# Ledger of designs, part 1: VHH binders against F-box/kelch-repeat protein At1g67480

No score or structure here was measured in a lab: all are predicted.

Target 1, 376 residues: F-box/kelch-repeat protein At1g67480, of Arabidopsis thaliana (Mouse-ear cress) (q9cag8)
Amino acid sequence: MQAFALSGKKRIVNHGMCFSKGNLDLGSRLSENFMDDPLIPGLPDDVAKQCLALVPRARFPSMGSVCKKWRFVVQSKEFITVRRLAGMLEEWLYVLTMNAGGKDNRWEVMDCLGQKLSSLPPMPGPAKTGFKVVVVDGKLLVIAGCCMINGSLVASADVYQYDTCLNSWSRLADLEVARYDFACAEVNGHVYVVGGHGVDGESLSSAEVYDPETCTWTFIESLRRPRWGCFASAFNGKLYVMGGRSNFTIGNSKLLDVYNTQCGSWHGSKNGLTMVTAHVEVGKKLFCIDWKNHRKMSVFNAEDETWEVVALPLSGSSRAGFQFGKLSGKLLLFSSQEETGQCTLLYDPDASPGTQWKTSEIKLSGSCVCSVTITA
Unless a header shows other numbers, all headers, positions and changes below count from the first letter of the chain; antibody chains aren't numbered by Kabat.
F, E and O are the ipSAE of ESMFold2-Fast, ESMFold2 and OpenDDE, as the mean of both directions, binder to target and target to binder. V2 is 0.75 times the mean of E and O plus 0.25 times the DockQ between their complexes.
[cut] marks letters that were taken out.
The coordinates of atoms that the task and the answers printed are left out; those that the model quotes come from them. Centres of patches stay.

## First folded at step 1 (VHH)

Design b01 (framework vhh_7b2m_4)
Fold by ESMFold2-Fast, scan of step 1:
Structure b01 (fold): chain B 376 residues (1-376), chain A 118 residues (1-118)
Amino acid sequence: as target 1 above (376 residues)
Amino acid sequence: EVQLVESGGGLVQAGGSLRLSCAASGSIFSIYAVGWYRQAPGKQRVVVASITSGGSTKYSNSVKGRFTISRDNAKNTVYLQMNSLKPEDTAVYYCAAEYDFWSGEDYWGQGTQVTVSS
């Protein structure tokens, strides 16, 4: 364990800091430099952090280059708290887009006004499919997936983290079990992965949780039934897993598996969906577009486990590729159609019926593969 | 309400064969699927093979070409023929039946130990 003096006093911070395998030696070096120097000469560290919190987010990589102490501050989750209290949090939209050539993926970044910002550096490691993305502690994780080797799909356990404050990638601890086409969601600061296909192409029932404080994956209770192609959402300290199929069954599951993170156990019901082409969580609701019917959204209310239907204002073309984003408590629906090209619709769940859909000025450079919103 | 009983496990030399049996006390109908799972000490339980009531079979990549799953509807029994056994096949083997996919009801047997010596 390392001791740091980030706020004018020594702390044990190994539980609050994630070092990738490639960065383990860096942590040892950092501990020696923090014991006696102030963040800003003449100011207590707590006041200095309040001053740094007023700087626009776009300048964080530059701030992190000033010295190791500032780098440590801007990448910490404590800094997000300081910025929240100062009213300085910025919500940015990160969209992974695919060009018309089909194999060149890149991350587009834009602010809440739809203005394009800096591009992400390329993801490390081999190109993968069946991976999942999630945000935890203001950082983007890209988890697992598969790649083609000698005409066969090979499952990966690799986990990469993008730090938005440093504009850099690092590698985190690998999953205990390599997997692709699994369910993934963040619940109360922890990342859960459930099911998928394993190294033998088998359906998995295993589940793991990542703790950013310890930088480790730990097994949790397995599902009663294995499933792949499933998806997950998080509500009120619970993980909801829906959809997918098992190598053991003849069809897709309407089974809803709910993991209670407080008691560490699974509960099941028949109240789920089989397959969706897109899903997003906003507030206490999960918005889904059924893969067979692109003319409506199915909306799950986690409080009472009920479903409702919302009509889509689009033509219902079978060629429409739909993906969700979220921004400022509203849904973004990304659509790419042959006649109209790329368009973005905005759905406000709090607006009165008949006024919920609006056209958004956000326009992507290509088809949306996935998106995340990061607030820092 | 379906009870499963496994048998046929034991100790065998590498390259040898074993046949596992899974006997069901309840009726197995056309919508049911039965599978074999295995779990080595300190490791996760993984699927090995499955068979549907219609006879469709699926195998994990690690056992394809070596293991064969079959069923005898008259005896309400599912078999796993294991050939060319390897030390890494050492595990407790479990039989599982999917009674109702929508309800989340699973029926598991007690398991049978398979040990493959080098």
Scores: ipSAE 0.000, ipTM 0.233, lowest interface PAE 12.4, mean pLDDT 78

Design b02 (framework vhh_7b2m_4; at its last look DockQ between E and O 0.23; V2 from the best seeds 0.00; counts 0 for: pae E 9.1 > 2)
Fold by ESMFold2-Fast, scan of step 1:
Structure b02 (fold): chain B 376 residues (1-376), chain A 120 residues (1-120)
Amino acid sequence: as target 1 above (376 residues)
Amino acid sequence: EVQLVESGGGLVQAGGSLRLSCAASGFTFSSYAVGWYRQAPGKQRVVVASITSGGSTKYSNSVKGRFTISRDNAKNTVYLQMNSLKPEDTAVYYCARDWEGSGYYDEDYWGQGTQVTVSS
């Protein structure tokens, strides 16, 4: 599994890490060195990894700079497993903010208490919209989207990865089909992208899955009908795709398309939502703010496939500025208004009735574009 | 009570033509959009063409320019004229009633299907 062809490129995979054809010689040399040297002189590698796992997450970039061997350890999914067993996992919130004037987009990082830690290095590539973000194996992926070229929207297939342990960006394999405003979710360690708009602005039915171990995108069964503006969530090894529109229909779809990742098949139901301005998965529930339901959340319970409605606090007259975050099993609602500025609400689904909503002390540097939670 | 019955399938050589018919009963046919779908063995059922009650048509990119959907409200029938057939058009073809005017994109009722086989 150290080397294989991928979309016309030769890749080498070492400890779940991918090396481009241009780095193949370096990858081979590093693999040989790993065989010869212990991680920590005088200790078996398993014990050494347990010792490294006790280091606070904020020190991982420094730890990764010690030597190539330690770098490969701290960025591996195996290291996350070792840290989980040691009880050392840390949950951090990553928020992409747009500053006043809309000219600077930056990722801010906060700890489990909402205290600001740092900002990420600038994201590579041209500025895009309609992209999707997802976390897999402790890494942040920023997928596809569109940009304006000569007055036209141009769909992208670019995929970028942020490694929280190394504090660095890298480029992954491109999607097979450039797309924006598509559905995206992680299911059992694989990333799924479904639908969206293509290069000519057409509605797409195609779907692809990314395997981090092989560093490849592979087509899966297409949707029955193309759709864009749809969204996805994952429950119990299944991908749930809802909402959006198609040129094949006069209106918004209530169709729920469910992909079973074990048997590789789609099945549909009529139990979906048409349009949402924001969504987030917490536990086995999907929280949505409908563009039509200005003061309410629609909540999907994946265990019994039922919907309920939860009232939003009366603050917030606009839905364009609403975005969700997730931290410590609780839901964060980021709201931006021109006159009042940014505010954050906290929803605890496990709190007693009437006490679920509270004001959060979390203050963003700008309006929230999107957010993810990374545990490592 | 609502029924959709497809007919006109068969074996044809590549480059040939077939005309499928779907006879509807048990509802006010003229008030509904109807669509044609196809399903190859082991694959998901996918849309081919649709026609609204007003006669507006939509086609999938794979059949655009080759297939024509039409309807005859007096006969409660929708048709799919398939020209320049290719081996990859081999599938069971289904017609379905769509929810028109409701803003929903989901099919209420399906026919039993008609097999189309295109030899190379």
Scores: ipSAE 0.017, ipTM 0.477, lowest interface PAE 7.7, mean pLDDT 80
Fold by ESMFold2, look of step 2:
Structure b02 (fold): chain B 376 residues (1-376), chain A 120 residues (1-120)
Amino acid sequence: as target 1 above (376 residues)
Amino acid sequence: EVQLVESGGGLVQAGGSLRLSCAASGFTFSSYAVGWYRQAPGKQRVVVASITSGGSTKYSNSVKGRFTISRDNAKNTVYLQMNSLKPEDTAVYYCARDWEGSGYYDEDYWGQGTQVTVSS
C-alpha cells in the first residue's frame, strides 16, 4: 500500500443508477431527480417507507440495488427510526477473526441467536495493527493504525467505512494526523480519536473529531500531555480516556482524562485504569479486563465514577485471555487463545447473583481480534 | 497484595560483579514479563533489562554484553547478573512487571529498590 495515501478525503458516496440502458433517448421516462419518482407505485412515500421497514435486514443490499431512491432511503437515519418504531430492528454481531499465523483476517457476521450469517467483503489495503473500530449511524468504521512497508512501520491516516445496508466498503476523509495505538469512541453521533503514536513514532497529545454530516475531521483541544496505548469510552456526552503511558509523568498512574463535548474541555482525575486487554460498554457500565489479571473484570460506573470487580468463572489454572462481544444486553467473552480449550462465556449483568454466567454455543473460525454490534 | 522485593545491591569497585534478585509475591509470576530499571541521582528512571513470560530478553545498549537477566518461575524470582561494573552503573535498581513485551510497565507496584554503588 502507498504510504503517502495519507490525505484529507471527503466521505465516499455509494453509487447507484436508475435509468434505462437500452434507451439512448435523453428524454427517457426515468427522472433525473430520483426524489420525484414514487418509492412504490400506488403508495405515498411515507406508507412505502413503512412497508420497506418490514423487510428482513438480510435483504437490505438487494433493496439498495433497486434504484437510487431505494438506496437513499435504506441508508437514511429516518429508515432506522421507522424500523425501530415498527419493532423490526435486528441486532447483528460482527467479529474480526484471525488465523493462527496472524496474516489473514476477515469479518464474520452472526444474528442475535449466534448463528453465522455471512462474511464481509475484504477490507481495502493490507492488514494493519494498532487501528480502531467504531460504529456510527449503523456503519462500521476502521480507523488508521500502522503497517509494515519495506521493513519500516508506517502510521496511517486512512479511514474506511463498511455500510451494513449496502454490504460495501468505501473510503472516508483521512485523519489530520496519522496515528496508531490511540483511543477512539463515538459520542452523540461523532467519532473522537485521541493520542497514540504518529508517523515517526512520536507520542501524541492531539485529538480529532469526525462529523459524519460534514465528512470532515477537526482538531479539538489537545490533552495536557501525550498519551498512547490508551482506550476510550463514552458516557453521558463525555469521552473517558484511560490506560496507556505518557512521556511527561512519573510512570503510568491510573490517570483518567475526560472530555466534555458540550464545553470542549478536558478534566483529569486519578480514578482510571492502567492498561486493559479488552473493554466494552454495556448499558451504563464499562467492562474491562486488566492487563495484569485475566481472572476478573473491572466494571466502571460513569454516573458515580466507582469501580467494582466481577470474578470470571474460570476452571482450574486457566490463563486464557479474552476479547469482548455484546449481544442483547449481555457480554460475550471470546477466548483470545485456543490453547486451553476455553469455551465462549456469556455474562448477563441483569440476572440474579449466582445465575449470571453461562457457556455460549458461539464458535468462531479463528482468534477474535475485535467485535462490534450493529442494530439496523 | 502485589510485592516485588529487590536485594543484592552494595558497594563494589569498578570491574567487579553483583547479582541482584527480585522476589515476587501476590500475583501469578509466571504469567508476567518483568524488567529491571535504575535511577541515578537526579536522573529519570530508565530500563536496564527485561524478560518476557516466555523467557525472551532485551537489554539497553549501555549494559548489553555485561548484564544478564534471568528468571526462575519455581522461585518467583528474577535475577540481574551485573559484570564489569562501571561507576556510571551507580543507581538505585528496581524491578517491575511489564505488559508482555509491549513496553508498558506497572509503575504502581515498584519494589523498594536496592542501591548499587560502583567506586572508581
Scores: ipSAE 0.011, ipTM 0.328, lowest interface PAE 9.1, mean pLDDT 80
Fold by OpenDDE, look of step 2:
Structure b02 (fold): chain B 376 residues (1-376), chain A 120 residues (1-120)
Amino acid sequence: as target 1 above (376 residues)
Amino acid sequence: EVQLVESGGGLVQAGGSLRLSCAASGFTFSSYAVGWYRQAPGKQRVVVASITSGGSTKYSNSVKGRFTISRDNAKNTVYLQMNSLKPEDTAVYYCARDWEGSGYYDEDYWGQGTQVTVSS
């Protein structure tokens, strides 16, 4: 009785998910023809734009659905300018939260009063770490990062844009060099990406700039020294790159590199910040949390280039990481730890001494990964 | 007080293996990334390997494929398995805590280190 071992060759049907390269040909021939139609019948387009600018920000997606011309106007940089002139700008806080399982990242949106708004559509692409977020012209950019694939870190060059007015994601041009744990900042409408880890985990010195008008990344002058874990801030039209390390070396954490966007050159100084785990710009001040001491924040004043130290109103040996947010000129302090229930703290830099800190009513659904404030 | 105590170093021939251990105390070990450093004579201290609280590992290019970092949270211990050792691996090896896998190691907390000597 020969037991025919039916070797069931499990045909692993490689469902080749043909990710159809949906050519999001965002270059769809916007038929030049729709531009000839009045934005609002019976009104000059300039007046029509003013009328549309008076609509509450929460209704922008609906406006963008009316017609192609309305969509074009609502997504435009000009529209934000018109709203600014009309005094209609609304500031919203966008927070990427992570659940206790670490697998579900969600964007939460809050208005200037801290009221939760509708959630964003799912962010495209795989779950990543080491990415950066930046705001340019009312758009949220999620830039690069890395993901674990088969036990290896894979650097990404992917750039995604969220249009807050249209409530939609799109893909932008890829970075020239895939990277994670890099410095990123917006300066004068351009997005700068500096340093980080490359595809092989090497420290990068390369820097790129994105021009939203041309939708292209271009290399700029490289850093003098490769570095990862650095952060960038913009002051007075200059790009400041602070902190970070070279691969597997101790040192250089105090190096400050300043990029002059006009002359296209780097200048180095030794007045750099310590290694920072969180930073945010509020007004003309840069708020930083030092990796060595989470009970205080360092504040850089860009006007006089001085540093001050502000104690955090934390009780006990809080080993908790923090992330920053900003809303209405106030600093928000979020917990980056999974411990559900920590109150958001608010720091008012303009408040009287001793009264700067208060508890915020803002509650996140998870730990704060990152946040951006977008005004439109 | 944060304490890190390295052990397991010694003299080994080229091609040999060693396993280093670092016993940690004075902090919530499971919440921190930890890493191994080494310092060769006359050289700067450099990172060899790191492991996050979640178990993600990073290695210097010089040790990739030869060294393996692991952790036992129940024992508050991090290990470095070193295989195929080379004379250039000769150094004092140190362990340190990393802040949430950021790659920033706490320079304030170093053990005494453990000497690893690889003979040709």
Scores: ipSAE 0.008, ipTM 0.417, lowest interface PAE 8.3, mean pLDDT 83
ESMFold2 (binder alone), look of step 2: mean pLDDT 80; pTM 0.810

Design b03 (framework vhh_7b2m_4)
Fold by ESMFold2-Fast, scan of step 1:
Structure b03 (fold): chain B 376 residues (1-376), chain A 120 residues (1-120)
Amino acid sequence: as target 1 above (376 residues)
Amino acid sequence: EVQLVESGGGLVQAGGSLRLSCAASGSIFSSYDVGWYRQAPGKQRVVVASISSGGSTKYSNSVKGRFTISRDNAKNTVYLQMNSLKPEDTAVYYCAAGDYEWESGTYDYWGQGTQVTVSS
């Protein structure tokens, strides 16, 4: 669909927030006259923002409904900064779960103690697979993917944003190139997408970066070689891309492509992984489950670019569906096995050897598709 | 570490049959995808057939209907049954195993190859 590739590049920015064309109440948020009135009568706006920052996160949708000025404040990235300085940031776990029938996907929300919170409104647009999720500026982005149209897979360029402070979805600028099964990560406040499958199912080498301040996607230097089914992680201002599949002449190599965001260039090594079923970053480490080694994790240390292996405390002979999450600096492993049903394990990398794994009290209502943690 | 050893190659007349075997040692072979490749003198190595860990098979257009790939996980062995052989099938045949994508046609582990020669 060429219409997807050509639409959505122009966006409106208001104090670092991005709005798609046709966002509801857009005019009220861009009105300079409304910003002239004080947020709280009798207080300077900076002091008023500090007072608002002390309110528990669960009250933000209600705060946003008080008036347009408060709505503008609670959705801004500056408000996250004020809350951080006040020591009021709250970490919540968002898990996309699938019911046994595979048709009712929903976002479950839990606090840092695993207590269930209210669910998200449904995602807009058609149901997709091969999409990626990422968090930037306290907002959840759901990027691209593919859908079935007349029996064929069609790559999408659509980007949707969930604003946790307003409990609402909006549409952002489309990708320049529709893609699915691509690598995606946030580096220093920018979102990178790399590779994947394109409109004709071809392997892509192109890469794009999203700037939340300008609300635009821009091409960066392409990979030397196309790859799909790859994944990305971010460490020290660099984007690490590994895994997936390459063309016939390259093979399923342990190719690690590293993009330096400062100088804007790629370099490669053979210090990566070929096939990964699940991955997550915790601290300065990348935890991966290799498809061949279902009883162990491969752990990458970004500081010295070395690998170590950690045993999984899992039983059973059948293959498990695995997904990772993170919460409070700890690793969550969501497992769905035919024999045992679903369970959640918790790994503390800072715990004493032999005590790192324990059963988590977190119970999902379905199989985990993906998860993110959002701090606001 | 996984080692792959091919056997069953040789000289055969056009219209004849050969069965190649690929035996693996080390690791858990049953979890691997396995493929057969061939390389004729002065030409690039090309994919012939593959079989997934789940038993799904794929064939190149040049051999479809003539060649059959199969596996015996209990013996850590994959077979390539070659029927109605043609002079154009003359090549060194290689076994490969590991994670695999049909489009990329590549694997983690490779055998040393076995020569197949088809006379006119």
Scores: ipSAE 0.000, ipTM 0.178, lowest interface PAE 13.6, mean pLDDT 79

Design b04 (framework vhh_7b2m_4)
Fold by ESMFold2-Fast, scan of step 1:
Structure b04 (fold): chain B 376 residues (1-376), chain A 121 residues (1-121)
Amino acid sequence: as target 1 above (376 residues)
Amino acid sequence: EVQLVESGGGLVQAGGSLRLSCAASGFTFSDYYVGWYRQAPGKQRVVVASIYSGGSTKYSNSVKGRFTISRDNAKNTVYLQMNSLKPEDTAVYYCAKETYDSSGYWEGDYWGQGTQVTVSS
């Protein structure tokens, strides 16, 4: 393969992929030489970055195509910081939708007003289920999952990254342990994966953390009890893992496992939730739809670790699948009914009592599989 | 405020011995079941040995006859004496406090940060 790569130059190409540790040191040296030319002739690079930060987000892929230096700038998390200081950050909603055939998955993109933008390019790799999505440093990660090979479920460890600024996919370091139906959340710039099913369908207690600075996965303290079908949320530097099943507990468990990222230790309680159809974090609260009771939301307040219930403004007896989205500090509820098709409700937690729920103009092209919000 | 602090890990040659200690605080140590667990690279965390408040012990088949768990309730400490160490004993070793209610419902699980044991051949 090196013959096709024009191997006369030892250049490290940043296409949103992580480099091996040996290549990182070489890349730093090459990056210094590469940056000899100014970003914009006649301007210091810091001033040039401020000028680039004023460009609307929709034009970032075009900016990244101008030259390698501009591509490097728009990919960097420093650029997000520059845009934040300039008041230019834009919040976009990314929704993975599935058609009625169950095999055609597409990422839909919407701006902060819910207006449709261009779809993502196709994700590399084989189609998977039981994967998780998370956002870190303005980038979408699609982690692990499983696929059917020769009639058997095969757990994956592969990780793909979508860079919204370049509109491109790349591959990151694989997980240390292949897994599906696991818990995943971002805490203080790091991505945590916990539990799930392994290569033989066994229930996992292992947990790993991804550091975007080193581009590596490392094991953290494992759970005492393995669990799969669990979900996670992050509050105040802690990872909250709830739901799923454990091979040490008969029936459903309300086990809440909390990982403290500062001291690197787990603490357990029984103040969790057993199984959910959908969940989303808004502010200091976790909103959940119970798998058996889809007329109410269970809401966890991380500040005092209490649960409350919020009624859904739904009429009729139709069994509807629900998934959440988040946009402009508000909760989106995506639902599908056989008779009426797709509909979207909007919940504003800051609105006056009796006015929290409204119909949204957002209309998905299919059933929502998952969603993320990316600010860049 | 439950805290568990492991110590005593290190690098040792096959056939050698190590003694791990776990200092507990923030709970009435003498009232609880405490165990040692280990996690090898790329594997799940598994139980190694456990000790009840009254001193009764249980061991995994892989360490029975080689490892001894003991506790000192006056010092709030649990120990794991590891003899005849093998390369397959290489893992991070964890101390854990475990509680259940009378229905078997999970009341809490508290872990230390672990101590690395590496056995060379």
Scores: ipSAE 0.000, ipTM 0.114, lowest interface PAE 17.4, mean pLDDT 77

Design b05 (framework vhh_7b2m_4)
Fold by ESMFold2-Fast, scan of step 1:
Structure b05 (fold): chain B 376 residues (1-376), chain A 118 residues (1-118)
Amino acid sequence: as target 1 above (376 residues)
Amino acid sequence: EVQLVESGGGLVQAGGSLRLSCAASGSIFSINAVGWYRQAPGKQRVVVASITSGGSTKYSNSVKGRFTISRDNAKNTVYLQMNSLKPEDTAVYYCATEGYDYWSEDYWGQGTQVTVSS
């Protein structure tokens, strides 16, 4: 009764509404007459967009402040396409850091050379754990998770979007099912969430996909078996779900669940990896940190579904763990246990054997919670 | 580097209560799920209750409504409050770090005996 009432309310709130207000709100845009006004006086709009695309990314907030039409242009998915064609795309690294004692979390931003640019404004809503972050259409999404309210754990369905052009957060449509410790990945412009723990802490088999064009979440076929603490990666229009557990098991699942986004069906194998604490996708490979194998990286090749092992250069005395970053086709390893002030490690998968590991000059302001790379 | 130490076991009459404590050393406690397991003589070890890093709890059907699991990350300790104890709750109770660890054998405590008399 109470759960049904909450579900009905969330469905109504999310139905056909993804933005509360702003330049990305299609209804707001349609209420304005853009037909007669050029983007730049004296130029056709397609030529004007090409001119705007040549501006460095750091200037996007300034461009968005010129007028509503420029704001709409720089926020659009189409603008990323225009910038790609112009050879102007810039890759920036966004890292969520937590300072000593976990009192302050913030997103810090670095360019493709590792130079610190800025910090994002604070994330809206209550502090959460078990959330996932993903990038779609040049936007950062922070999805779901759980928080403690009056001494009780509360699962969230909230979805927030960071827009680099506005340097601001907005709220998107909520998930259909509140969840935490779930798998999440972007596949061909759509965001998939799979499994996790639900409102009562139950293991979930349900899965949902977000379409940025319609601003809606839709259920897809559920997993055959529920799982939580799992993770996902995307290759060739397919979603690969690995790791995690079912209710009341100590052991991890070797089950690899694969969703084909074209035919909308799940298949699977026992060729998955257990005991993964961090993962990152580069090219056609998935790099995983494996705690059980003495700090080795297990590397999945999606083309032939084979595994290989890469030794980590750290002996590690603590199991606090590692987090990945990705920049310029290379892996960054951020250690949360390095009290000696050790530098971030850099791994180049394309380098000659024996020369793949180097020290990175990238220095975080706190421990790495997670990171994403945004190209725009 | 990670060590779990259980305490609080003992002999109690049916209908009584006990509170078990699991004290952890090492850095992974606050980020990992922790489970309580029990093993009666001649039987397999089974899960009793678990708590995630975020505080979400799960219970076996045999203990729902009677047992409460909680954690204090500042003290690196997990508690199992056992109420309305029954003779069939008699077992050695083990604390284990529940997470991505395969079987979590490296993170088991030594166990604490709980005996419930009629």
Scores: ipSAE 0.005, ipTM 0.203, lowest interface PAE 10.6, mean pLDDT 78

